VHH binders against Small ribosomal subunit protein uS2c (rps2). Designs and how they scored, part 1

All scores and structures are predictions.

Target 1, 281 residues: Small ribosomal subunit protein uS2c (rps2), of Bigelowiella natans (Pedinomonas minutissima) (Chlorarachnion sp. (q06j20)
Amino acid sequence: MNFELKNFNTIRINKNQTILIKTTNLENSSKEDTYQFILKMLKAGVHFGHKIKKWNPKMSPFIYQKLQGIHIIDIIQSYTYLKKACKLVYSKSLTDNYNTFLFVGTKKQSPIPNSIFYHASRCNSFYINNKWLSGMLTNWENTTRSINTLKYLKVYQKTNMFSKLSMKTHSIIDKKKNRLEKYFGGIQNMTSLPSTVILVGQHNEITASKECRKLGINNITILDTDCNPEFVDLFIPANDDSSSSLNLILGELQVAINIGRQKFCENLKTWKNSSSILKQI
Positions, changes and structure headers below are counted from each chain's first letter, unless a header gives other numbers; Kabat numbers aren't used for antibody chains.
ipSAE, averaged over its two directions, is called F for ESMFold2-Fast, E for ESMFold2 and O for OpenDDE. V2 adds 0.75 times the mean of E and O to 0.25 times the DockQ between the complexes of E and O.
[cut] stands for letters that were removed.
Atom coordinates printed by the task and the answers are left out, and those that the model quotes come from them; centres of patches stay.

## First folded at step 7 (VHH; framework vhh_vobarilizumab_d1)

Design s1 (from e3 with F27S)
Fold by ESMFold2-Fast, scan of step 7:
Structure s1 (fold): chain B 281 residues (1-281), chain A 121 residues (1-121)
Amino acid sequence: as target 1 above (281 residues)
Amino acid sequence: EVQLVESGGGLVQPGGSLRLSCAASGSTFSDNYMAWYRQAPGKGRELVAGIYSDDSTSYADSVKGRFTISRDNAKNTLYLQMNSLRPEDTAVYYCARDDYTWGSYRYTDHWGQGTLVTVSS
């Protein structure tokens, strides 16, 4: 996508398309820095919603206008909610090492599963990007048993006893191990329920969203124009179909988590150094 | 409503010292993260030093051991004591305030107008 700006209030997408952006409650004394980030969001296509006939009326407060058969999301609100989400995950990461994050997005034939894997892995967080199995969080005991079975099968496959089994038995065990790795691999090192769940593709993750609500787990959801903002703790109005849009939003969350974790570690190192010096005195 | 006004910038020789001040108005700042950023010609804005509500501090590697950030909550003033200044420290220095930060200027809520520091013989 190409943009041409004449000022903060107008954006030209191409020769025949112009979007008028209204400045709302955008409180920044450095307008240029905020403006540049909003330009980056626009270039990534964060503001492109779904076709008009697929929208949810409950998303109307976040829709700027209708343009050529699609809804255009209010980019200033996308920015504001993204900033709130980043502050939340940063704060949680800064507080302690017990706050864990689970990224969820399973929509097939979309950029979501790969984006989920990439960003979760780069902030040492957990992920589910193949299929959400009913009860993955609400039936944590069963999930733990499945994880333990996966770990057991991996160990068993390295034994001489496994090597002596028939080809048919070998195939059955390998198939079971691969299925468990596919569904539970991204959470195999998760020792407790996550403190925060980041969801992409609300319609595909309805069960995950309901489980978070039932357990009181904070959920951050990326909502496109066809989504429902009810009963979501925090959401980011944004295009969830574009790789560039998802990578920008998930990338910002990833960076916020990493900086929070880095700052927590620096604070621990500073405390340990101070304690060592005091003992020497 | 919140205003940040920097002062104390100027011309100084290499090895010299300067103390920057940032006067905050509109509310108290003891509860918030505050920071100093700088921007040299042709470069992006970078975090120099930050101070949290609990008075813990952070510094960029390039200034650690030379610069000290502090605040006076009674005077609503943030300070940056700059010692052993180098030509590379030449930049416009900005005071910043946010409730939370991960060191990214793009999400900062309030900025000062900046004060120029030139380190030259």
Scores: ipSAE 0.000, ipTM 0.218, lowest interface PAE 10.1, mean pLDDT 78

Design s10 (from e3 with N32T)
Fold by ESMFold2-Fast, scan of step 7:
Structure s10 (fold): chain B 281 residues (1-281), chain A 121 residues (1-121)
Amino acid sequence: as target 1 above (281 residues)
Amino acid sequence: EVQLVESGGGLVQPGGSLRLSCAASGFTFSDTYMAWYRQAPGKGRELVAGIYSDDSTSYADSVKGRFTISRDNAKNTLYLQMNSLRPEDTAVYYCARDDYTWGSYRYTDHWGQGTLVTVSS
């Protein structure tokens, strides 16, 4: 196999990570690259579903077989849907800097909340990983008010007026700030509704899913064998209980967003350079 | 924590041979795509050779037939056997752990510190 770096475009995501892109079109995956990625998915345990007694029959098209009391997810379909999801978020990131992403996953005593925080942060996106409060998106005015209250309290705590208050009053204000930080901290810099919402743990995020549908917001959901694929815009059949599986799926979405954002910035610089020449004419 | 440590670089005459080693730690070596890159003074880094988790290999045209990439999963070590060396092979050689994104993009996860190979008479 003849492989040469000169046939690849280089994108630097951060100081320790450089991406080599053979083409600008993600559809040009080679069979060897596809094979290696599918092996990576298998190694991460993406195909391990839930126990047979804990499944939704509507997921049967995505189940390859039963083995040792669990459902085995069809890895080829997992790959196909993941690739489709990555292309979608890449396209949105590439075409418009106003396209924003919200990662949601609040399932307690699972790897989900930490994985959500890690991957959302690494692609400069928003997240909710503690608790989804009903109306967070459909009642955006209330959400904005809560965010403004959080920002106000943070500023107020740095004033001389605050330092003159009693210790008990300090504690009350700090408790209120910490509660708001817990629920709204991950979205405190959101100025508008997100363009796309990425959900992990469908059963825990059913309210978030319903709100996305009501508002017409694109919803990408990771579906394990006990989930329901109905009324989800785009889904990825995958194991949502394993840290390695979850980090692979979210990591791929994170990288797709970053590649799109980087290419958008490069295209913008090219446009600005060409427009400067026109300005001289 | 992932670490890649190269060794085996040095000065060699044209037509000579040299073997580079890369000691890997902090991850399951046998499941990874490993690669050797090189960077000549004033040039960008270029891929020299790669080895997949299934031991299949790929080579740059400029080194094909002269260089051999291999791995020892028991020792967590990557090797590059360089034969029939030429002055244009002079570069800092980097061990790298590469990865794939949604089947079509390759990216370098981790880099070694590099080892200098000088081919001169």
Scores: ipSAE 0.034, ipTM 0.388, lowest interface PAE 3.8, mean pLDDT 81

Design s11 (from e3 with N32A)
Fold by ESMFold2-Fast, scan of step 7:
Structure s11 (fold): chain B 281 residues (1-281), chain A 121 residues (1-121)
Amino acid sequence: as target 1 above (281 residues)
Amino acid sequence: EVQLVESGGGLVQPGGSLRLSCAASGFTFSDAYMAWYRQAPGKGRELVAGIYSDDSTSYADSVKGRFTISRDNAKNTLYLQMNSLRPEDTAVYYCARDDYTWGSYRYTDHWGQGTLVTVSS
C-alpha cells in the first residue's frame, strides 16, 4: 500500500511554498536525506572558518582541520547545533503567537545586515541591522519613547500642518525621522521585550549579547572560528563571512519559525472547529 | 517565477515504456534537488524518484530497477525513463523541485501541473 504518504502533512511556509513533512515526532530521517542536507551545508560554505591567524582557541572543539591557511569548521557539529536551534525556535513558535524573535546583525561592509533584514522579514519577526544602541533592551522605556517619536513623526508628516512648514523645517524633521527609522524601524511594532534574540557577528554585537544575559533573554549566536562560545546560551558554529552560509543558517531558522507558527494556527483552527461542534451538542 | 511543465504521458500497454520530461524555468536548475512524484486514483502523492544537484539519485522500492531519473542542466530539463510498466504504475506524474530543512525533512516547494500515465491493455 502507499505507506509513505501516511506519515506526511502538507504545510504552507510562504505564499509560493508548500511542505510535505513527516507528522511523527520520530527524528529518524533516512541516512541519505541527512547526508544530502549536510552536502547542502557544505555547498553553502558553512564549514569555511577564518584565517588561522584570526581565530579564538576556545573554538578549537568545533574545528575539524586546518586547510590552506584557514580553519575548517566541523560540519557535523554545525548541523547538530543548527538542528538544536531550529527545534528551539520551532517549539517557541508552536506554543503561542506571543513568542517574538529579534534578529541582530550590524557588521558594516558584510552580508550580515541584508541577510538579517531578508530573513527576519520573511518570518514576520523584528530586526536591528544598522547599529545597536546601548540600552536598546535593558532600557526598554527609552526604546519605547524613541519608537513613539518615530511613529509620531510619520503621522505628523501626513498632516496639513506639516505641509505649511518651511522647506528648512521639513528637512530637519525628515532627517530626524530617517535617523529613527534607521535605528528603530525594524522594532517599531515590538510592544514588549523579545522572547529570543538571534545574533550574527558576535564581535559587533557584544553589547546586545550582554543585554540579553542581564534580562534572561535566550540568545542564539552564529559563531565563526574567531568567536567566543563561553558567554552564549545556544550557538551555531558556522561561516559568518559568506552570503550563502548566512542565508542557509538564517533561512533554516526562518523556516522553523514559520512552520511552528503555521502549525499553531492550524491547531487553533482545528480546536475552534471542534469546540463549535461540541457547543451544538 | 518558477515553472515546471511536464510532458510525455499517455496510454501504454503493460510491459511497455514511456519517457516523461519536465521543462524547468525561473531558477538555477543545476543547483536544484529535482524529483518525480505520482498520485494514483484515490491515493495520496508518493515520491517516485529524486535526483540531487551532484547527479546522485534515489528511488522508491516499487520502481527501483525499472525507472531511471536523469537531468540535462544545459536544457533545464528533468527526465523519468519508465520501463517494464505495470497497471499499478497508472497515476498522474508530477515534476517537483524539492529541498531539505533542519533535521533532514524533505519538502517540495514547487509542483508541475502533472501528466497522466495510464497502463492498460
Scores: ipSAE 0.144, ipTM 0.529, lowest interface PAE 2.9, mean pLDDT 82

Design s13 (from e3 with Y33H)
Fold by ESMFold2-Fast, scan of step 7:
Structure s13 (fold): chain B 281 residues (1-281), chain A 121 residues (1-121)
Amino acid sequence: as target 1 above (281 residues)
Amino acid sequence: EVQLVESGGGLVQPGGSLRLSCAASGFTFSDNHMAWYRQAPGKGRELVAGIYSDDSTSYADSVKGRFTISRDNAKNTLYLQMNSLRPEDTAVYYCARDDYTWGSYRYTDHWGQGTLVTVSS
């Protein structure tokens, strides 16, 4: 059929469901490139929000429509905010090696903790995916003491002194070490506060969000339809219930960090080679 | 130094096939998004196919179902298999390293020299 909706594209989300997006809302960079990435986001389910009963009215600007009892997130805005977040982490990674990233997501019985671990590890960054303990960033001295205790216990367990202890004492020490590893293992190599914190699951991470705000630490938060965008500086409206959605968003942030670090290293090698050549004149 | 060296272009008849190769060096190939672009006489450069670092792919509508992009990370090589070629596919084909990591923000930071593909009888 030759019916044409000028400035619109129709996208089928399943056999019986289709959504319409307005292409004029895309930015001035290649519309075809942008459209292909939006198709990738739709395939990953980034646009699937929570059930209509479970939403925050403050998220209404980011909701495109209601479909089959769920809110559909505005994918164009998801794309735009994701682009902004990736630019930020890329620029920080490109600038120097002292910019550190902390990924936080602790929601039990969800894809969040595993996605956090997977993506943070692949960009050589830090993570908290079990439980946020109040004061983890605002009381950094206590966090450092816990990290030092963890490191001490790991070393102690490898000594002959430890091997001579009773089975009961072994159990007590192992339980303490395992508890500390669970809560602090992902940050055990942090020597200072992170420059940027990436949060998934706002309701579970409200304390972490407040601590970042108090310390003036840049936080990037993934917000589903039941979240509050008020008092958050940078966020990405997106589905936080699907592993494919999380893997796409966190994967883009991970790659942005890695490319930034790679380019920093390439620039450093170029400078080193230029310095070596100049010394030979 | 980053280098992209293309090969496999040539003259082919309509309905024929060609396989383009691009040898990459000077960077960690497996971490980067790669793409094939083309520029037909009197036209601008356009994306033909892209392959992300996670091996997911994208294609221009004009080549979908006929062209296949692939990569061999062990050999640092990018490929474009072109089947059912048409006169409209005649262009200089460019291998490229893409720097789009922030919500499809797209910038090509390195280009190959280009390889000519001519589809004619």
Scores: ipSAE 0.011, ipTM 0.216, lowest interface PAE 9.5, mean pLDDT 79

Design s14 (from e3 with S53D)
Fold by ESMFold2-Fast, scan of step 7:
Structure s14 (fold): chain B 281 residues (1-281), chain A 121 residues (1-121)
Amino acid sequence: as target 1 above (281 residues)
Amino acid sequence: EVQLVESGGGLVQPGGSLRLSCAASGFTFSDNYMAWYRQAPGKGRELVAGIYDDDSTSYADSVKGRFTISRDNAKNTLYLQMNSLRPEDTAVYYCARDDYTWGSYRYTDHWGQGTLVTVSS
């Protein structure tokens, strides 16, 4: 078994910054590091909730105060829940290479679908950012058939046989392939149910949330002040309305997944080195 | 200096139980994520179970329902209760301080010497 990662020691976090991943000997966070991260969250606007008229009273424990017509989310709780979520996905990534992550967020005319695509792609994970079709996870056999049809059509379109079809038949096949790519493209390489699902925009993804609960799949949901925490086990209280807030929250989850996967690979390399040395003795 | 010392390994029959202990020193035990890893013959090290500073836990799918990780902060000791052991659980078990720090994008990785668990009839 060979698992090698190109550019193992670095990752690009944003346009201006790269970080070393293989620094295994550094100490855990100090109180100063915690303070600096909270400042980063504040600068990203994680604490800006919705207008007071658009809130769920069940979110009261996570609201710090009302200020200038909006609810201000308790940033310390946002930090604490994000910490727990990052540690969960990190530990899942350490266990084996088969733990998979599915990012879901389909709210149109919002930063959510693009943020979902961006972060899922950067941790080699799956995504659904157009529409959640009822039964996507609970009816996995049907989802697999749709994925197989998509793969078949994509292969068929590359053949000389396809090139020789009538324009009408060509159009019919292209339309079907485009519809399947729209709904299933982000999960076309999924061979089994995901280990963890990351949801953004609770109101739009309530069906996905219910399917995760029915299947016992770990789900991490970002909850703004208008959301309901009663329907999820693990959540992150945060602003889901701005790109900067979403990019910070999803970016941290993405980095945690990548660091966990790289440590898994380091552990495999340690075994290979030990085995080769032992054979020399 | 960080020191982790495992004990409790041994030979046990399939279906049996063992309790592993890890004595920790050289750091503030109660503030740190602690984990048990294992390395089976011919494989790399794999996370078995983890416990956070708030006592929340995580487990590898292969051991869920059979293994229980716990900590005693007063004694600076980490435990792994292993029930319903299978031949596939045969491995060297390592205690680790393995704390991921986001915002800093780093982790601290300290390992014990390991304790051998053999599940065989």
Scores: ipSAE 0.015, ipTM 0.379, lowest interface PAE 7.2, mean pLDDT 78

Design s15 (from e3 with S53T)
Fold by ESMFold2-Fast, scan of step 7:
Structure s15 (fold): chain B 281 residues (1-281), chain A 121 residues (1-121)
Amino acid sequence: as target 1 above (281 residues)
Amino acid sequence: EVQLVESGGGLVQPGGSLRLSCAASGFTFSDNYMAWYRQAPGKGRELVAGIYTDDSTSYADSVKGRFTISRDNAKNTLYLQMNSLRPEDTAVYYCARDDYTWGSYRYTDHWGQGTLVTVSS
């Protein structure tokens, strides 16, 4: 149903859905609010880059200074790019419930996999934090088959037939299910390709990045001083070696997604109430 | 339905103290930036104090050291402790939900009905 109400903006998200969005007051952030957030970023260590011998010269525009053997990232640029990324994921979350997010970060012996799991889970989004298997997005049909096998095995393990199997066969099935859970568990409820992919650890996620580019999927990548900003659509210059830095950046993206989804639900409720009133007229 | 209900306003003498409360419902309180605004007669609404999801705070210069903003996420309640009140603090105080995720812009999407604070002898 398409309708226009006085004092409401209508956004058509697809041919079967229309949302009524109430006008929101737009206010400039106080200078103090901006300073407090930048202090929060500094406290989290967002500005600590890699040692000066482990850097990519193409990151030089995002480096403020060299200090005590490390590159110091320009915190103002980190702030600017982070807010641009938050605005993007917020806008996508606000627009419709078909916009889905996939968090990817598989670097072993780092804070990345645990941070990916934590933040993706807290915004009801998908994640891959163990291993990116080639074709996970470009060969979606094969990925769907793997997911279906995982779901089938989970159901099968609850049957009387499974309980009657030998210990050896039980173990073999458990191993197969656990391997699939390890690689596909974070995406088992994905019914379609994600709208946005958030990548952490550029060097480890080259294949994921290439698949996103091939499919035209928007990707947001966190880039440390040893990363390459060329051919990346949207990035955030930041320390990817500390849990506090990652938790701040991924936490802000998580909050932006949640706020957008919350406001989408509120707008949808407003639309349903308006539709009910119009039906009664 | 998002609701913000303020309480605690009233008449107080200069130098006195007052605590405002705002009961929030209909959204995930712990995920949102919350703020107190005020509007004095003949003036526009101004930000008094803000509180982030990690309990970090910001204050207008006119109230720094006198007012304290706090939140209780378990009770979905926002507080403003007002000490050393001055006649200039007389205003209608509004509880608000702000979104600070857009850098230099804040969107205030929900306002309470306001509570009157009068500071006079």
Scores: ipSAE 0.005, ipTM 0.298, lowest interface PAE 9.6, mean pLDDT 79

Design s16 (from e3 with S53N)
Fold by ESMFold2-Fast, scan of step 7:
Structure s16 (fold): chain B 281 residues (1-281), chain A 121 residues (1-121)
Amino acid sequence: as target 1 above (281 residues)
Amino acid sequence: EVQLVESGGGLVQPGGSLRLSCAASGFTFSDNYMAWYRQAPGKGRELVAGIYNDDSTSYADSVKGRFTISRDNAKNTLYLQMNSLRPEDTAVYYCARDDYTWGSYRYTDHWGQGTLVTVSS
């Protein structure tokens, strides 16, 4: 990609001088950096698809070849789509603090739920990694009610009144709290619908995908060779069965979100300082 | 405010060695991609070496095998070890925070003031 050739590095010599520098030689450095990153993706197993018999023909454009009974995903396309997804979440994070991210992946007996929790938590985002309940986004009022019930039960358990209840009643309340925490704990601090939803394991998250589409919420979906690229806003062709593959893909999205948020905060400090300087003169 | 402060520049003889340091502040250093650029007289700025948040590195062909980029996340410091220096390595060296948010899409959003390295006898 020649994006570096369309960009110019802007260098400030001081507050009153800015030099626009052409990106000379950045193409060669970008090629080396791209090569190193693609090697990292290959080492993480991003390119290993499913067995030939379990593929979706609509994924054909993203398959490089068949090898030893599995489909090999086109790593160049995986890289390109991942870059596009990172740019999207970065730009949303850079814009303001109203943009929120929800990571979804509930496939049991897979690395998905733990990877979802790990990466969402590290970018102060929300997650659903146990079960998607129908209407979680389309029936937001009901979801908010469940979240409020969870918060209420946690407060109630700390009261003297709760301490005086029977052991059986304690058990009933604790089971209800634990069930709500299991399903809604990752979104308990979410006050509005997310701006972007990141989905892993399309077959398990079909309902979540449909709800995003109905509400016009941007979704980024990791698609393995058995997935369907239709009905998703942006996708990343990649192995979704390997922890190393998932951690690389989700880790890049996590970093993009964090850098965007960091830059947003730096811009706020710069604006505050500029306003203070203007008041001094 | 993001701040990058270079040190270690100076005059060295051909074949000599020099180590540059860059002290970073105002951001979470360990999460960011960092790089060294240089600008020789009459030339544009070029990438010398880059280091990812997982310590993976990349180098310009002109410096491969001679320069080593490294980072110390505990000290928020970036280093460039320069060995077998040549007259053509004479340049102002800049520490930079690169925006690798789009994978290898290179966009530098913060620069240090630069440190001069002169290779001559």
Scores: ipSAE 0.012, ipTM 0.278, lowest interface PAE 8.8, mean pLDDT 79

Design s17 (from e3 with S53E)
Fold by ESMFold2-Fast, scan of step 7:
Structure s17 (fold): chain B 281 residues (1-281), chain A 121 residues (1-121)
Amino acid sequence: as target 1 above (281 residues)
Amino acid sequence: EVQLVESGGGLVQPGGSLRLSCAASGFTFSDNYMAWYRQAPGKGRELVAGIYEDDSTSYADSVKGRFTISRDNAKNTLYLQMNSLRPEDTAVYYCARDDYTWGSYRYTDHWGQGTLVTVSS
């Protein structure tokens, strides 16, 4: 730990978030870290696919072997695609503060909704983890109206007028607010369409995937052995049934976003200090 | 050890073309993601184009259809072909080896010194 800390710089992103970044990275160090990370992926169960009876043949290129009734995902390909996805979100975060990320995963009775909320919140990003309503992105004007209604109802509930209403009327208004909070709460602070959408649980998020394609929004999708790679722009072959697997993958995307945003701030500070030089452009 | 040296910048008229080059040394070029960034007065550093180890590419919306990123692994050189240049393309262009490393929440961030591109009428 002490040795690791000697090679790291800690930067505070906000009151509750601190990122540890290694300021030096040698080729030999990177190779060892890659090996250790692959071991971490194996330990998290990223390579455990679905049972043989529940697979999509189009995922064959990403399956290493069959073992005891389940498909084993090719961990090297999982790592390679994850690295590619992290580089994409890192570079978008590095570019400006206007690049926003939306995490989507609504599969009930799974670790997906909680993992989505946890990781999106930790990189100051948006999320939908209850239900994707048709048109959430393609009908952005309607989504904006719903968000405004939610904000209005929250304000109204704090007024003296509200406190004087009957208990039955309170119940009606509270039910309406709770329904809107359930569907739109995770995106209530979104002012524009997201730059990138991260999808978990392809079967449940087909509509979201189609809306991204229609709008030309980049989507990163986690694909288990029963998924279809033809539906997505960029994918990560991985186990989507395990909280350990999901937390590892979404955690790496979260960290890449945070590192990019931190580096954007450093570059902006450098620009402000060197603006007299760049004014010659 | 790791060195990135840009060249090919200069003054060009709107609608003109320029080709930027980046000579890389000190690492296995073919194994790394490479990118071009630019920084104009009053702006942060903007990703212009990237090229992955598998030769897949990505572009900023502002340059799609006009710029082409390419690599020559035998010469350890990265290129940016810029066509139909506009005054808003005026910036210092940076070559970058941009590698996100797992396990330790690290990234390898190596930058060139930059090359100035001025698009003026």
Scores: ipSAE 0.014, ipTM 0.371, lowest interface PAE 7.0, mean pLDDT 78

Design s18 (from e3 with S53G)
Fold by ESMFold2-Fast, scan of step 7:
Structure s18 (fold): chain B 281 residues (1-281), chain A 121 residues (1-121)
Amino acid sequence: as target 1 above (281 residues)
Amino acid sequence: EVQLVESGGGLVQPGGSLRLSCAASGFTFSDNYMAWYRQAPGKGRELVAGIYGDDSTSYADSVKGRFTISRDNAKNTLYLQMNSLRPEDTAVYYCARDDYTWGSYRYTDHWGQGTLVTVSS
């Protein structure tokens, strides 16, 4: 009985527990670069699923094994789906600067809302990290009215007229502005529906997911072991409870968007330079 | 503007050899990761071989030991030497520039038009 590990990498979890990861089907440009990135994903805890008692059987294709009362996500599939998601957002960003991205994650008492804010802001994209209000995308006219009200109140608060109002009126206006800022602040500069929506915490974002489907908006969803992969356009199997896991996944999407936008701008600069030279002749 | 122009495709008998070339222009060739992809009938595009600016290489398991990728930075040309060709190698072969600056993820930002390789008797 000989056991051969040439097609597997061995990860030691503790003195008595080891997992074997098959790497034969990795399709990155460098096998060494791919291996190093998978190690980075493992270090970030991307593969740690939920407890065995809290899982969705429809996620079984993405579960590698059970270990110490939790499900271990198949890191090779996490990598493959993450690569696909990054390619999609990169291509959209490379095509034109009118493609917009909306990051959504509202789960309270989790790393999700802060991670959403951080990564969306760093790629000049929009976010909803407090509460999804039914109709936010399907009733875009109503959303636009709420955004306009928020912008109006912010401008009004800076005027001499506002400074002359009673303390009670100041309090009423400030409370209304703060409510709108809480729900719509991350999308206040959106002039149209997003081309792509990135969802974290599927159970909290079911309404957002349904609205994307109804409008034909591409959605990318991070799915933990308790999630449902049915009726999702593109998903990334991954731990959504860890800030390090979320920051790695959302960070890669953020970087993909930024590189695509940078290359689009470089292409525009070469075109404008050629036009300027011709005008001087 | 970035341009990638492939040549060297054609009909070859099983066990034969072909050398594909890709003439690149409009960018600093020596700094970029370059790759060959192929698309067989009824399949998606797959990575065949890649080469970094430092000349380190990677290959798909299906072609390892049979195909060799190389570059000539003075001529801005990418090559794929294909030996011991099989009917399964029949595909349109694409030269591609991948995003060299993208950490461990590589995204193809420019494709050639493709060159057909047919392995048949």
Scores: ipSAE 0.000, ipTM 0.144, lowest interface PAE 10.3, mean pLDDT 78

